# Designs tried in a protein design chat: VH-VL binders against q09564r761to987. Part 2

Target 1, 227 residues: q09564r761to987
Amino acid sequence: QIGVSGSRGMKNKQCIRQVRVENTFGFIDGGSNSYMSSSICRFMTSYLKENVSMDIRSILLRCHCELGEEGERLGASVMIIRVHEKRLEIASTGTMSAAIARNQKLKMIINGRYEIDDDEYSRIREAHGFVDEENRINGVIGSSRQIGHFSTFPVVLPTHSYRNIQLNEQIEGLIVGNNMIWNMLSIDDLNSTFHNNRSPIVVAKKIQDQLQSYDYGGNSNILVLRR
Key: E = the ipSAE of ESMFold2; O = the ipSAE of OpenDDE; V2 = 0.75 times the mean of E and O plus 0.25 times the DockQ between their complexes.

## First folded at step 1 (VH-VL)

Design m2 (framework fv_masavibart; at its last look DockQ between E and O 0.03; V2 from the best seeds 0.00; counts 0 for: pae E 11.1 > 2, placed apart)
Fold by OpenDDE, look of step 15:
Structure m2 (fold): chain C 227 residues (1-227), chain A 120 residues (1-120), chain B 110 residues (1-110)
Amino acid sequence: as target 1 above (227 residues)
Amino acid sequence: QVQLVESGGGVVQPGRSLRLSCAASGFTFSSYGMYWVRQAPGKGLEWVAVISYDGSNKYYADSVKGRFTISRDNSKNTLYLQMNSLRTEDTAVYYCAKDLEWGYEYFDYWGQGTLVTVSS
Amino acid sequence: QSALTQPASVSGSPGQSITISCTGTSSDVGGYNYVSWYQQHPGKAPKLMIYEVSNRPSGVSNRFSGSKSGNTASLTISGLQSEDEADYYCSSYTSSSTLVFGGGTKLTVL
């Protein structure tokens, strides 16, 4: 069962988009750039339709390679999820996060809200980049791991996390969302919402409502998968 | 600081029972799954059992299933392991361990262990 | 539950890099990205060094790194130091909602 919820909030444009082709889901967060999210969304949709069996990690990289000149100064967070009968695959770059529900508890399996550790710091510095006081890359970029931003190479890279999880009977579902969902809602809150509601549609909607209740006026996008 | 202190170990004959305790402090005990892991003298680590934060879920290694029972009292910040029908192969240092985070994948803090010796 | 397969021993000289492998099945190492590595010095409790295949807990040296390919996880220790001499155990979540350990690897620093 699938539940989806999205909101532009008070913004003029939708900068977070979803793609669905067969058993593959895509999330694109262009930050404040709706063109980037739209462009990647269009590409990913077409590419997935033509390359149904391609590795999602390769698809993610292809998104990066196909950005063209727009990718010089613009970027996006991209997550691709493929649901199989007995396994779940996730490839993710940027700020998107995913949590799996297992044994009545949510477990973060992809964390797009990573803190820059010493290794990443060193990498960035060696690449002649810097992290400002607000943890932005070169003062403007939200993550050092994103699609695009070619002009910053090798400061920003399309480095992705990959998960390939065998599904078992203890796995109840999956929650995916952009970074603000996880910033504003605790994992406990999300856990409660997930387990107190059977319908993934209701879960997704309630999560959206909770964001609004906290006066969040930005873009949000949520995917809930439930057995 | 997180502390785990095991107790209850000793020397027992085969077929007897023993109950181990683990006193936890320095963290919200009721929020974390807990583990028992044992290590026979000169041997490797063996996972024994896990219990969820609220005690609703328990899982055991095949080697102890049906004989050992893991439990917890969150009001006392204490983890237990009831060991029945003890065998010589159960001889080991028994460690109490704390779950790192949600899920039962890994654990970040260990006690110093308590020795259980099963011998005739 | 059968233990994950580790080499019995590995050795290296100070400053070198060594790798310890941990081989399981699709029901554990290959099925989940929930592999961890523990370091144990003689007479001491184990210490978590790596979790979730490649993540380091706070306070763990960046000389330790983890990776996984297929059913085999690997722990790499770079810039080997005398203090790294210890037993190392891998572990993995299993499809049965249990944990399984490797047989352990003794690392000797020459």
Scores: ipSAE 0.000, ipTM 0.495, lowest interface PAE 10.6, mean pLDDT 90
Fold by ESMFold2, look of step 15:
Structure m2 (fold): chain C 227 residues (1-227), chain A 120 residues (1-120), chain B 110 residues (1-110)
Amino acid sequence: as target 1 above (227 residues)
Amino acid sequence: QVQLVESGGGVVQPGRSLRLSCAASGFTFSSYGMYWVRQAPGKGLEWVAVISYDGSNKYYADSVKGRFTISRDNSKNTLYLQMNSLRTEDTAVYYCAKDLEWGYEYFDYWGQGTLVTVSS
Amino acid sequence: QSALTQPASVSGSPGQSITISCTGTSSDVGGYNYVSWYQQHPGKAPKLMIYEVSNRPSGVSNRFSGSKSGNTASLTISGLQSEDEADYYCSSYTSSSTLVFGGGTKLTVL
């Protein structure tokens, strides 16, 4: 069962894209750059159609490697999810997060690197980058881990997280989305919305409306999977 | 160019069944949720049912729950509405409608409609 | 019966602005930002004019705008033209994954 939701927020162009090819879902967050998100969306769509069974980790890295000249200064967060009969695979880089609903509770299983810890600060400084007062890398970049930003290498790295999740009887579903969802809404709020509404479409729409009630100015992507 | 064409309407007696079809073209059918909306003669619009892009989620108006079934065949780009136990109040033009975009659930394209008349 | 309340009719002269209201409850218009507006000319299928309260799909004139306050959504048509004469319906999602439409408003251009 799959519920999705998206919005335009306050921006003139949509900078967040969703892709679906058969059992594989892609989520792309270009930040404030709609060209980057659109370009990756078109590539991922075409590549998946011709390579339906390709490893999602390889697809994610290929999105990084196939960025054009704009990838020198620009980047994106990417998450790819593949749904099998008895398992889920998730590969993610950047600010996308995922939570599993299990035994009436949501638990974060992939946490986007929204805040930079002490080890990451040190790594960035050793790579000759800096973090400003607003936690931006080199004054403009919102994540130290995402695809693109070739000119900053090795300050911003395309390192990804991978999870392979068995779908047993205790797994009730999954919520994924970009970092604004998880920063604006508590895990308890999301848990209540998930478990008080049977429909994944209603869950996704209610989460989106909750974000808008917090005067959210950007775009959001939500996927709800329900068993 | 998006095109939706309904078929299967007609005159039937109360208690009978009828199956509506909606042939879709000009877009990737399997990427969008699909809807049935009806309009009784001289009256307003009434939502009937919705089905998610993969068919896994289906929702119905209270007035048709238990009697109507929405379904889709993504290999044939076709949406269906199976209408059982028809009543005179089901008389309407039935429209199929397409979701605006993947993840946006508004009806940007509508078919021409097919008339269903339930009369004894 | 309609769940959303619209005026039965409104009228305006060419060049004027008019507003059509759509009043629901906290379980639909007030609880969601998924209000849409449809235009229907006689004998035609409806056309989407506004979605998500205030967004226009491609090809819809910027003379059409939408807003909401509390449980009431509004469609405003500026620079009224004779081709705007039609029936207008609002719709909203509800907390039970259903859609609800207003009863419709007949717009007459005098």
Scores: ipSAE 0.006, ipTM 0.492, lowest interface PAE 11.1, mean pLDDT 81
Fold by ESMFold2-Fast, scan of step 1:
Structure m2 (fold): chain C 227 residues (1-227), chain A 120 residues (1-120), chain B 110 residues (1-110)
Amino acid sequence: as target 1 above (227 residues)
Amino acid sequence: QVQLVESGGGVVQPGRSLRLSCAASGFTFSSYGMYWVRQAPGKGLEWVAVISYDGSNKYYADSVKGRFTISRDNSKNTLYLQMNSLRTEDTAVYYCAKDLEWGYEYFDYWGQGTLVTVSS
Amino acid sequence: QSALTQPASVSGSPGQSITISCTGTSSDVGGYNYVSWYQQHPGKAPKLMIYEVSNRPSGVSNRFSGSKSGNTASLTISGLQSEDEADYYCSSYTSSSTLVFGGGTKLTVL
């Protein structure tokens, strides 16, 4: 079972899009630009329909290559999840994160808010980029690893994280969301909400309601998978 | 074949520092969490520290918190433990260990260990 | 200090079965299915025998089995052999996002 929930926060435009083709799910966060997320969504949907068995990492990289002129200055975070009967695959770039529920605990398996370590900082500087006081790249970009941003290559790279998780009887489910969820709610609060509610739709809605109570502006996107 | 090789152990005075290294091979190092576990002579196992696959999450035992720092270099397949303000009770064989899956705190492979002796 | 309680020693004869207990609280063994068991021969590194209460890694004999009831996990070794003589440690995840080991049990095969 799957439950989804989204919110515009205080903004008028939804910049996060979801894709579903068979057992493959895509999340696209265009940041402040809804056209970028819509464009990637359309491409990913058509590409997945024609290439349903293709490696999800290859699909993610193909999204980067197909951004066209808009990709010169704009970019997006992308997470692709493929659900199999006995395994779960996740490929991600950018600021979205994912946690699995196993043995009464939530564990982060994709952490989209990568801290810039000394090696990454050196790489960015060598490429003539800079990291500001808010850990933004060149003052505006939320992650050094995103699709698009062709004009800032190789400061920003379309490098992805990949996880292949065996689904056994211990796996209870999955929570996926953008950075708003992970910044505003503790992993313990999310774990409590997940385990106190059997319905994934109810879990997603309760998470959304808790975010609203903090009254922060921004778009949110939540997917809950529960076995 | 998974192999973990520790180095950097030795004899040091209380209050001094040591840096341990663990060279990993035979698996995709950047995909797994890594651990340091120690064993004092004739005593049992004690968990010391853990680091996630990407280095973004670190946890420490209370006995070493604030004194020890775990780190990793995924480009070199190497795990580190920086040990500062060493105490005589830190005397132990230090093992590096691999997580079977990210974040699950069970150690499917261990190194041979490196001895750290803190004495005056 | 280790928070998990194991007997200091246990003994058996070849062909017999023995059980080693590991007792904690609801904030470790009782609260999570993240119990592991390790075998350590003198002078050697530990080897994972059981993970997540009852799962065996590839290459571990089916003579080794794990279980849990409430706050107590158990390792059972059937058909004892001389090479089973070793120290055995349990381990569990805690509610503080830390790990805790048992004090260890010395198995003697007589």
Scores: ipSAE 0.006, ipTM 0.463, lowest interface PAE 12.1, mean pLDDT 81
ESMFold2 (binder alone), look of step 15: mean pLDDT 90; pTM 0.905

Design m3 (framework fv_masavibart; at its last look DockQ between E and O 0.02; V2 from the best seeds 0.00; counts 0 for: pae E 13.0 > 2, placed apart)
Fold by ESMFold2, look of step 2:
Structure m3 (fold): chain C 227 residues (1-227), chain A 122 residues (1-122), chain B 110 residues (1-110)
Amino acid sequence: as target 1 above (227 residues)
Amino acid sequence: QVQLVESGGGVVQPGRSLRLSCAASGFTFSSYGMYWVRQAPGKGLEWVAVISYDGSNKYYADSVKGRFTISRDNSKNTLYLQMNSLRTEDTAVYYCAKEGYDFLSGYYFDYWGQGTLVTVSS
Amino acid sequence: QSALTQPASVSGSPGQSITISCTGTSSDVGGYNYVSWYQQHPGKAPKLMIYEVSNRPSGVSNRFSGSKSGNTASLTISGLQSEDEADYYCSSYTSSSTLVFGGGTKLTVL
């Protein structure tokens, strides 16, 4: 079962988009740029329709390669999820996170809340980038791993996280979403919402309602899967 | 390069306790589940215990429940097996093994240590 | 937990293909795709050959392949070579949240 919820917030244009082609879901966060999210959404939709079995890691890389000239200064976070009968795959780059519900606990498995560790800081310095006091790359970019930002190469890289999850008795489901969800809500609150509601659509809507209770004005995109 | 080194094996009398350690290097230890597997002399492999990457979930074979405790210290990159009330049938080479998936359980062991021998003899 | 049944021994000549079976139940091999295979030479630690039924890790020869039908998993070794002589173990996740190994199969290369 799949429950999906999203919000434009107070923005005039939608900068967070989702796509579904058969068993494959894409989630795109263009930050404050709706053209980037729209462009990636269109490409991914068309490409998936003609390449349904293509490896989601290859699809993610192709999204990076197909950004054109807008990708010089702009970037996006992308997460691709493919649901099979007895397993699911997740590929992600950027600031979106995923948490798996296992053994009555919700635990983050892809962490898009980037904190630059010592190794990554060193890599950025060796690539002639800098990290400011707010952990922004070259003063403006909020992640060192994201598609686009070609003009910074090799400071910002499109390298991805990948998970292949077998759907056994221990795996109860998952929650994915953009960084605002994880910044505003505790994992305990999300865990309670997930386990106290059997419908993934209800879980997604309740998470969205919780964000709005904090006067959240940005875009959000939430996917909930349950077994 | 991934390396797992067991220690703490030896010869003990029945009823005594022994603590095994497994020192890990070459990977992000705190991202992976860990296993203990044993092999009695001339016998096959037997799973003993598993612990999740953060230590929150632990499972044991029926033959050791209540006597053995698996634990980990992620700050020291070390896996432990506390073995209490040892019996002669616990005599085996004990291996530590690494889960193949980060953060999840795929229940396969992509790297193994060389093992440490535990002999329980009166 | 449920024991997985493997033949005690299998033999083959160099160049031959052989298969090793691993039979469980719907509560392990049949119900989950968490089947793996390990090779163990005398005095050595086991080595992963196949995971998730049919996936081959980096560095394992493509002569090794895995499959499953119903409650039975199979390891196939094509082009048998003398260094393939070893003990082979299957393992599976079980519905009781435990793991089980098969009893092992001694492969002899004639």
Scores: ipSAE 0.007, ipTM 0.447, lowest interface PAE 12.6, mean pLDDT 82
Fold by OpenDDE, look of step 2:
Structure m3 (fold): chain C 227 residues (1-227), chain A 122 residues (1-122), chain B 110 residues (1-110)
Amino acid sequence: as target 1 above (227 residues)
Amino acid sequence: QVQLVESGGGVVQPGRSLRLSCAASGFTFSSYGMYWVRQAPGKGLEWVAVISYDGSNKYYADSVKGRFTISRDNSKNTLYLQMNSLRTEDTAVYYCAKEGYDFLSGYYFDYWGQGTLVTVSS
Amino acid sequence: QSALTQPASVSGSPGQSITISCTGTSSDVGGYNYVSWYQQHPGKAPKLMIYEVSNRPSGVSNRFSGSKSGNTASLTISGLQSEDEADYYCSSYTSSSTLVFGGGTKLTVL
């Protein structure tokens, strides 16, 4: 079962978009740029339709390679999820996060709230980038791990995380969302919402409502998968 | 215990074909990508081919593309490498390797077979 | 793809610490945290020693550690023992969605 919820908040444009092609789901967070999210969404959709069995890691990187001139100054966070009968695959770059529900508990499996550690900081600096007081790369970019941002190379790289998870009876579902969801709501809150509601649609909507209750006015997008 | 056992190696003439097998045990074979990696005598490791856990994706090194075919039979827990149009430079120990991943990891080989020697000589 | 660059050989005395470097590019070592190290004794299959830059599989001695800076990954072996004498290979995920190996380093324990 699948539940999806999204909100533009107070913004005029949707900067976070979802793709679904068969058993593959895509999340694209263009930050503040709706063009990037739209462009990547279109590409990913078309590409997935033609290459439904392609490795999701390759698809993610293909998105990076196909950004064109727009990718020089713009970028995005991308997460791709493929659900099989016995396996769950996730490839992710940027600020998207995913948590798996196992044994009545949510566990973060992809953390897009990337904290710049000493090594990454050093890498960025060596690449002649900087991190500002708000933890933005070069003062404008939300993560040092994103697709696009070619002009910053090698400050921002499409470094991705990959998870291949064996689905068993202990796994109850999955929650995916943009970084603000995880910043505004605790994992315990999300866990409560997930387990207190059977419908993934309801779970997704409630999470959205909770964000609103905290006066979050930005874009949000949530995917909930439940057995 | 994870075990990978390669077989099918031998001496062949250039232009001939050879099929390698890798018998896997001790893990859920159908859940993991599998790799062939070769090592020429006295040389380093070279990636040859990869196949996804369900066989839906295959990738090859440029050096073997068009000549080699990787496949698997998950019902038999066996990985295969069909090698056609063999060249002298294909002479190597061929290893099958298991893709390592879990909830947190990926992109490494956690288990290797002992390898099977393929010698291509006139 | 071109192999990652490793020193051809390194040596150390028992009890010493040595480091083996693995230099790539921003498209592999520098771009991802998917560097692995393998130990290979003569006539044996490679053995995984380090994965994802710095993680040790179960059963691998804590004398082995990994790190990365920029485009260079490093394997450090502390408290060298005779049994550590082997070839060591690094590998990295690449932007081409493949894995690349280093050329290998022969470690001699004096």
Scores: ipSAE 0.020, ipTM 0.561, lowest interface PAE 8.8, mean pLDDT 89
Fold by ESMFold2-Fast, scan of step 1:
Order: structure tokens, then C-alpha cells, then sequence
Structure m3 (fold): chain C 227 residues (1-227), chain A 122 residues (1-122), chain B 110 residues (1-110)
């Protein structure tokens, strides 16, 4: 049996949304705009109910294509996870990350941190965009890869990462979170929390408590799956 | 072990139809996307079509869109390609290929069949 | 026309290292880490050699390595052996949710 649990920070939760339809889970981080995350959440929920088995990569791309006028200037990070008996799928764009627990270790399988390598920097500059000292695009956008931001194409691209993972007996579970978790806590800290606590609810709560102890009052959106 | 076996190739006249099959074994067929890739004699590889694990989502190369239909039967572990309105330029070896696997899986072909030759000639 | 540019041929001697390039655009090779490489011997199906830029499947020799810089991915074969003589193809995912191949490179081991 696979258990699922989530935890949220103590401040403003409205810009981060979770979706669940059957065995498909969505994470949406609209940044500073709660309307964007709510709009995507409503669309994804309705679309998944009508298309429960559709490829999650197509669902993610459809979320981009169905953004209205707000998509011209606003965007979001989106991660979609589908859990099968013997397989796990993840599709992600933006700043959310995922790590898989196997044989008492955590390994990143989706890395959505604010990393702009030399190649991405050159691409952005060639497209007439710029990267500031906080790795923001054109001074305001948190990732060069996320949905929305139509008016900055091709500086910001709605491209996604995809993972299709066979579930074997050594796989203990998964941690998914928005960028604040990965910025504040190391993979070693998360590994210790995951393996020292049996319950996914307890793991998610302990991660939330650790963030609070670091005097972080912002949003943290944590999903923990355990076998 | 993973094995993909194509069948249904042959010689056919322009404007006619042909259906290819790919029998899969050695993995949970219903858990993976499947691809058709072709190679004209003496030429390079060309992607033709993809179908999601559940059959709900399909994409095609522009050269075959509207003429070819990809489908699957998960109860029989079989992938299909229905080829209509065949043209001489569709002459190629057609390969069945499996979506990638493991932690880095995504848009690549981890296993290929041996191919089946389709010749469209008058 | 292929969407990705590869040299038509490359050659080397046994024991040498050779590199094959694969150049695309920011909407394929430069935009995604979904570059794969395939080896094809005459009359045979392609075999996966590298996936997601730099990863080797089980059973592929560590003499094969992959990398990417900007819009160009590279396959490097070290300690070249006669059995490496084959056609090599790169492939990439695109922003239109399609897959494209390079034109292929014939490797000759002289």
C-alpha cells in the first residue's frame, strides 16, 4: 500500500494548490498571484475528471495552452504525478522538485531549483532576455522554464521534465515539494526525516516543523508517498 | 527480457492500406508509451507516431498525419499502425519501439523490434 | 532534411577517441535534456547507447559517453574498437511534443 500526505506552511497558502483526481496528483505554484494557481487548479481538476487516463505531459501542456489573458504576464510552476501499481510518472515545469527514496537513500529525480547554466544563460541572452543576480528572468520571473508568460516567449519556455519510474520492492517512497523546501533543507536532512519516520503524514509535518524552526514563515507544499 | 516483434509488412500498391502489428513481451505493456519509427532504404531514422500507455493520447509526424492511425490493445500486449492512402515515399522498414524506463526515463527508445519492411510500389 | 545536424562521416583508428556532434536549436537540443544516441549496424535495428544527454543503459560500455553544450550534444567513443563501426543517430524531444532525429553519422574504424 502506498500512503499519501501533504503539509502546508503557516503564512499565505492561497498561491499554492494541490489537485487529486483518482491516482493523479497535481502541484501548482502560482508565485505571487493566487488567481493563476486557482485558475490552473480548476482547469486541471475538470480536465482530469473528463480525461482521467490522458498522458500527464499532455495535461501539463494543456494547462499552458488553456491559460487566458492572465497567461500573457503571469505564470506558474506545475508538477503532475500519477501513481500506478507498478509504475510512477512525474511531469514537471518550473521550480518544484521531487526525490525518490530507495534503499535508505534519497535521489533527486526532478530538479526545479533556480539553476541557470551557461547554455541557458546564452539562450536567454540570444532571445533578448536578461538574468539578474537572484537568477530571476527580466527581473521578475522565477524560472526560465514554466507555463504562462506568453509575452516573454521565447525567453521563458513551457518545457517540462518527465520521469517514468518502475516501482520495485526497494523503492520506499517519494518526497515532492516547492522550491522553499529544497532551498532551506539539504537532501541529507530530508533523507534522515524520511527514514526515521514511518508515517508519510509525520514525515510531511516534521519537514514543515523544520522549516518553521529556521524562521521561515512562507508557503511550503509537501507531498510524501510511502509504501 | 524485453522483446518486440513486428509483423504485417509487405508489398502494396499506392493508395491502398496496410496494418502493422507489434507483439510485446518481457515488460508490463500497459505501463509504457509506444512508438513507431521508420527508415527508408539507405536513409536515416524518422519518427512516425507515439501512443500513451492508456491509448488516450497520440501524436503523429506531419508527413503521416491524417493517413496513419496508431492504436494499442493492452489485453493482448499489441501495438498497431493502420496505414491508409499509402504513397511510394512511405516505403521503409517500420520499427516498433518502447518508451524509456527507470529514473531518467522519458522521450527515448530503450528497446526496438527488428522491423518489418513496407514497400509501396506500382 | 533532418531537424538535427550531424556530420555525415567520422573516422578513427583502434584505441583512439572520436566525437560526433548533434546540433539543433533552443526548441529541441538546447531546450531539453532529452537527447539520446543510437547505434545501428547494417541490416539491424538501432540500439540505445546514451539517453537523457549523458546516461548509459546497463550493458553499454563506459567507452561511450554523452554531453551537451548549448544547442549541441556530443557522443564520444574512447578506446575505439572495430565493432564500433556503425551508423550513429541522435534524437531529441521538441517544444511541439514531437521527436526528431539527426541525419546520422557513419563511423569508420580504419
Amino acid sequence: as target 1 above (227 residues)
Amino acid sequence: QVQLVESGGGVVQPGRSLRLSCAASGFTFSSYGMYWVRQAPGKGLEWVAVISYDGSNKYYADSVKGRFTISRDNSKNTLYLQMNSLRTEDTAVYYCAKEGYDFLSGYYFDYWGQGTLVTVSS
Amino acid sequence: QSALTQPASVSGSPGQSITISCTGTSSDVGGYNYVSWYQQHPGKAPKLMIYEVSNRPSGVSNRFSGSKSGNTASLTISGLQSEDEADYYCSSYTSSSTLVFGGGTKLTVL
Scores: ipSAE 0.006, ipTM 0.450, lowest interface PAE 12.8, mean pLDDT 81
ESMFold2 (binder alone), look of step 2: mean pLDDT 92; pTM 0.928
ESMFold2, look of step 15: ipSAE 0.007; ipTM 0.462
ESMFold2 (binder alone), look of step 15: mean pLDDT 92; pTM 0.928
OpenDDE, look of step 15: ipSAE 0.006; ipTM 0.527

Design m5 (framework fv_masavibart)
Fold by ESMFold2-Fast, scan of step 1:
Structure m5 (fold): chain C 227 residues (1-227), chain A 120 residues (1-120), chain B 110 residues (1-110)
Amino acid sequence: as target 1 above (227 residues)
Amino acid sequence: QVQLVESGGGVVQPGRSLRLSCAASGFTFSSYGMYWVRQAPGKGLEWVAVISYDGSNKYYADSVKGRFTISRDNSKNTLYLQMNSLRTEDTAVYYCARGRWYSGYYFDYWGQGTLVTVSS
Amino acid sequence: QSALTQPASVSGSPGQSITISCTGTSSDVGGYNYVSWYQQHPGKAPKLMIYEVSNRPSGVSNRFSGSKSGNTASLTISGLQSEDEADYYCSSYTSSSTLVFGGGTKLTVL
């Protein structure tokens, strides 16, 4: 089962999309400063739906290469999850994170590239880019690692992380979300919400309600997968 | 058996137009991206254009952008290259080539080529 | 105006190994894992030998291998045979969503 919930922030309009085809799930986020992202998110959504049989390690880079002219100035964070009988594959780029629920605990398995370390900062500077006070690239892009943004190459790179996780009886599911969810809510609160509610849709809704109660001003989208 | 057959080449004066066709058989044409690649006599290969499986995305080499148009008709299993404002430097053998929509821009199957000669 | 640099010619003897280099920039060879290699015999269409840096299509001899380090991709042919005598071209995807070829390398055997 999949539960999903999302909302728009008051100031920013951006594309947030989710995709499900068979055992493959996608989460696409244009980022907080990508007000131009809606067309690229539509393209990525269609691309993921029509290439569901592709090796997951190849999908994000292939999608980047197939974007066309819109990829020049637009881009998105993308996470793809493929569920197999005995394993879970995840490929991710950008600011999204994922936690696995196992034996009444949540553990982060993918961390978005929220903070730019000294090596990455030096790479960006040498490529004639800059990082602002909010860790945005060239004042507008939410991550130095995203699909698209061809005009900022090699400042922004279409690199991804990959995880292949063996499934066992103790693994109950996943929570996927943009970095603001992980900043606003404690892992213990997310764990309690996940394990106290059997329905993934209810879990996603309760997380969304908690974010709203804290006057969260940005966009949020949550994917909850239960086994 | 995958087969690509180009046609439409010939001798043409500068400033005129030609339309090349590539007839595909032996595979599901609508599942593949398609390419045009050219080779001037005695010279190397030069990529010309690519079109996605559904025709929604097209990319061109800078040397032909604005003059050439790639298109396809999936109901007829046919790829086209409309060449306008031809120049003497467009003289080449034009190859039709196949790539999967998701293949990352390589040419796994090639036609035999059709010669285009642009001269006065 | 080839964006990718290849040596004009390479030679080797039967049974030996040769390597052909393909040098670009961080905006093509260095930025992506989308390098392919093609073999062309005189008067014939090119044939795909390597795709995505190091993958071989079905039917291509394991004597052919590809690799990449930084901005330079390499095609290595081991156990050189007379039938390997041909022109070899590299190709790469670019940051502008275009494709570029190298200038080509003529391989002579013996």
Scores: ipSAE 0.000, ipTM 0.421, lowest interface PAE 15.9, mean pLDDT 79

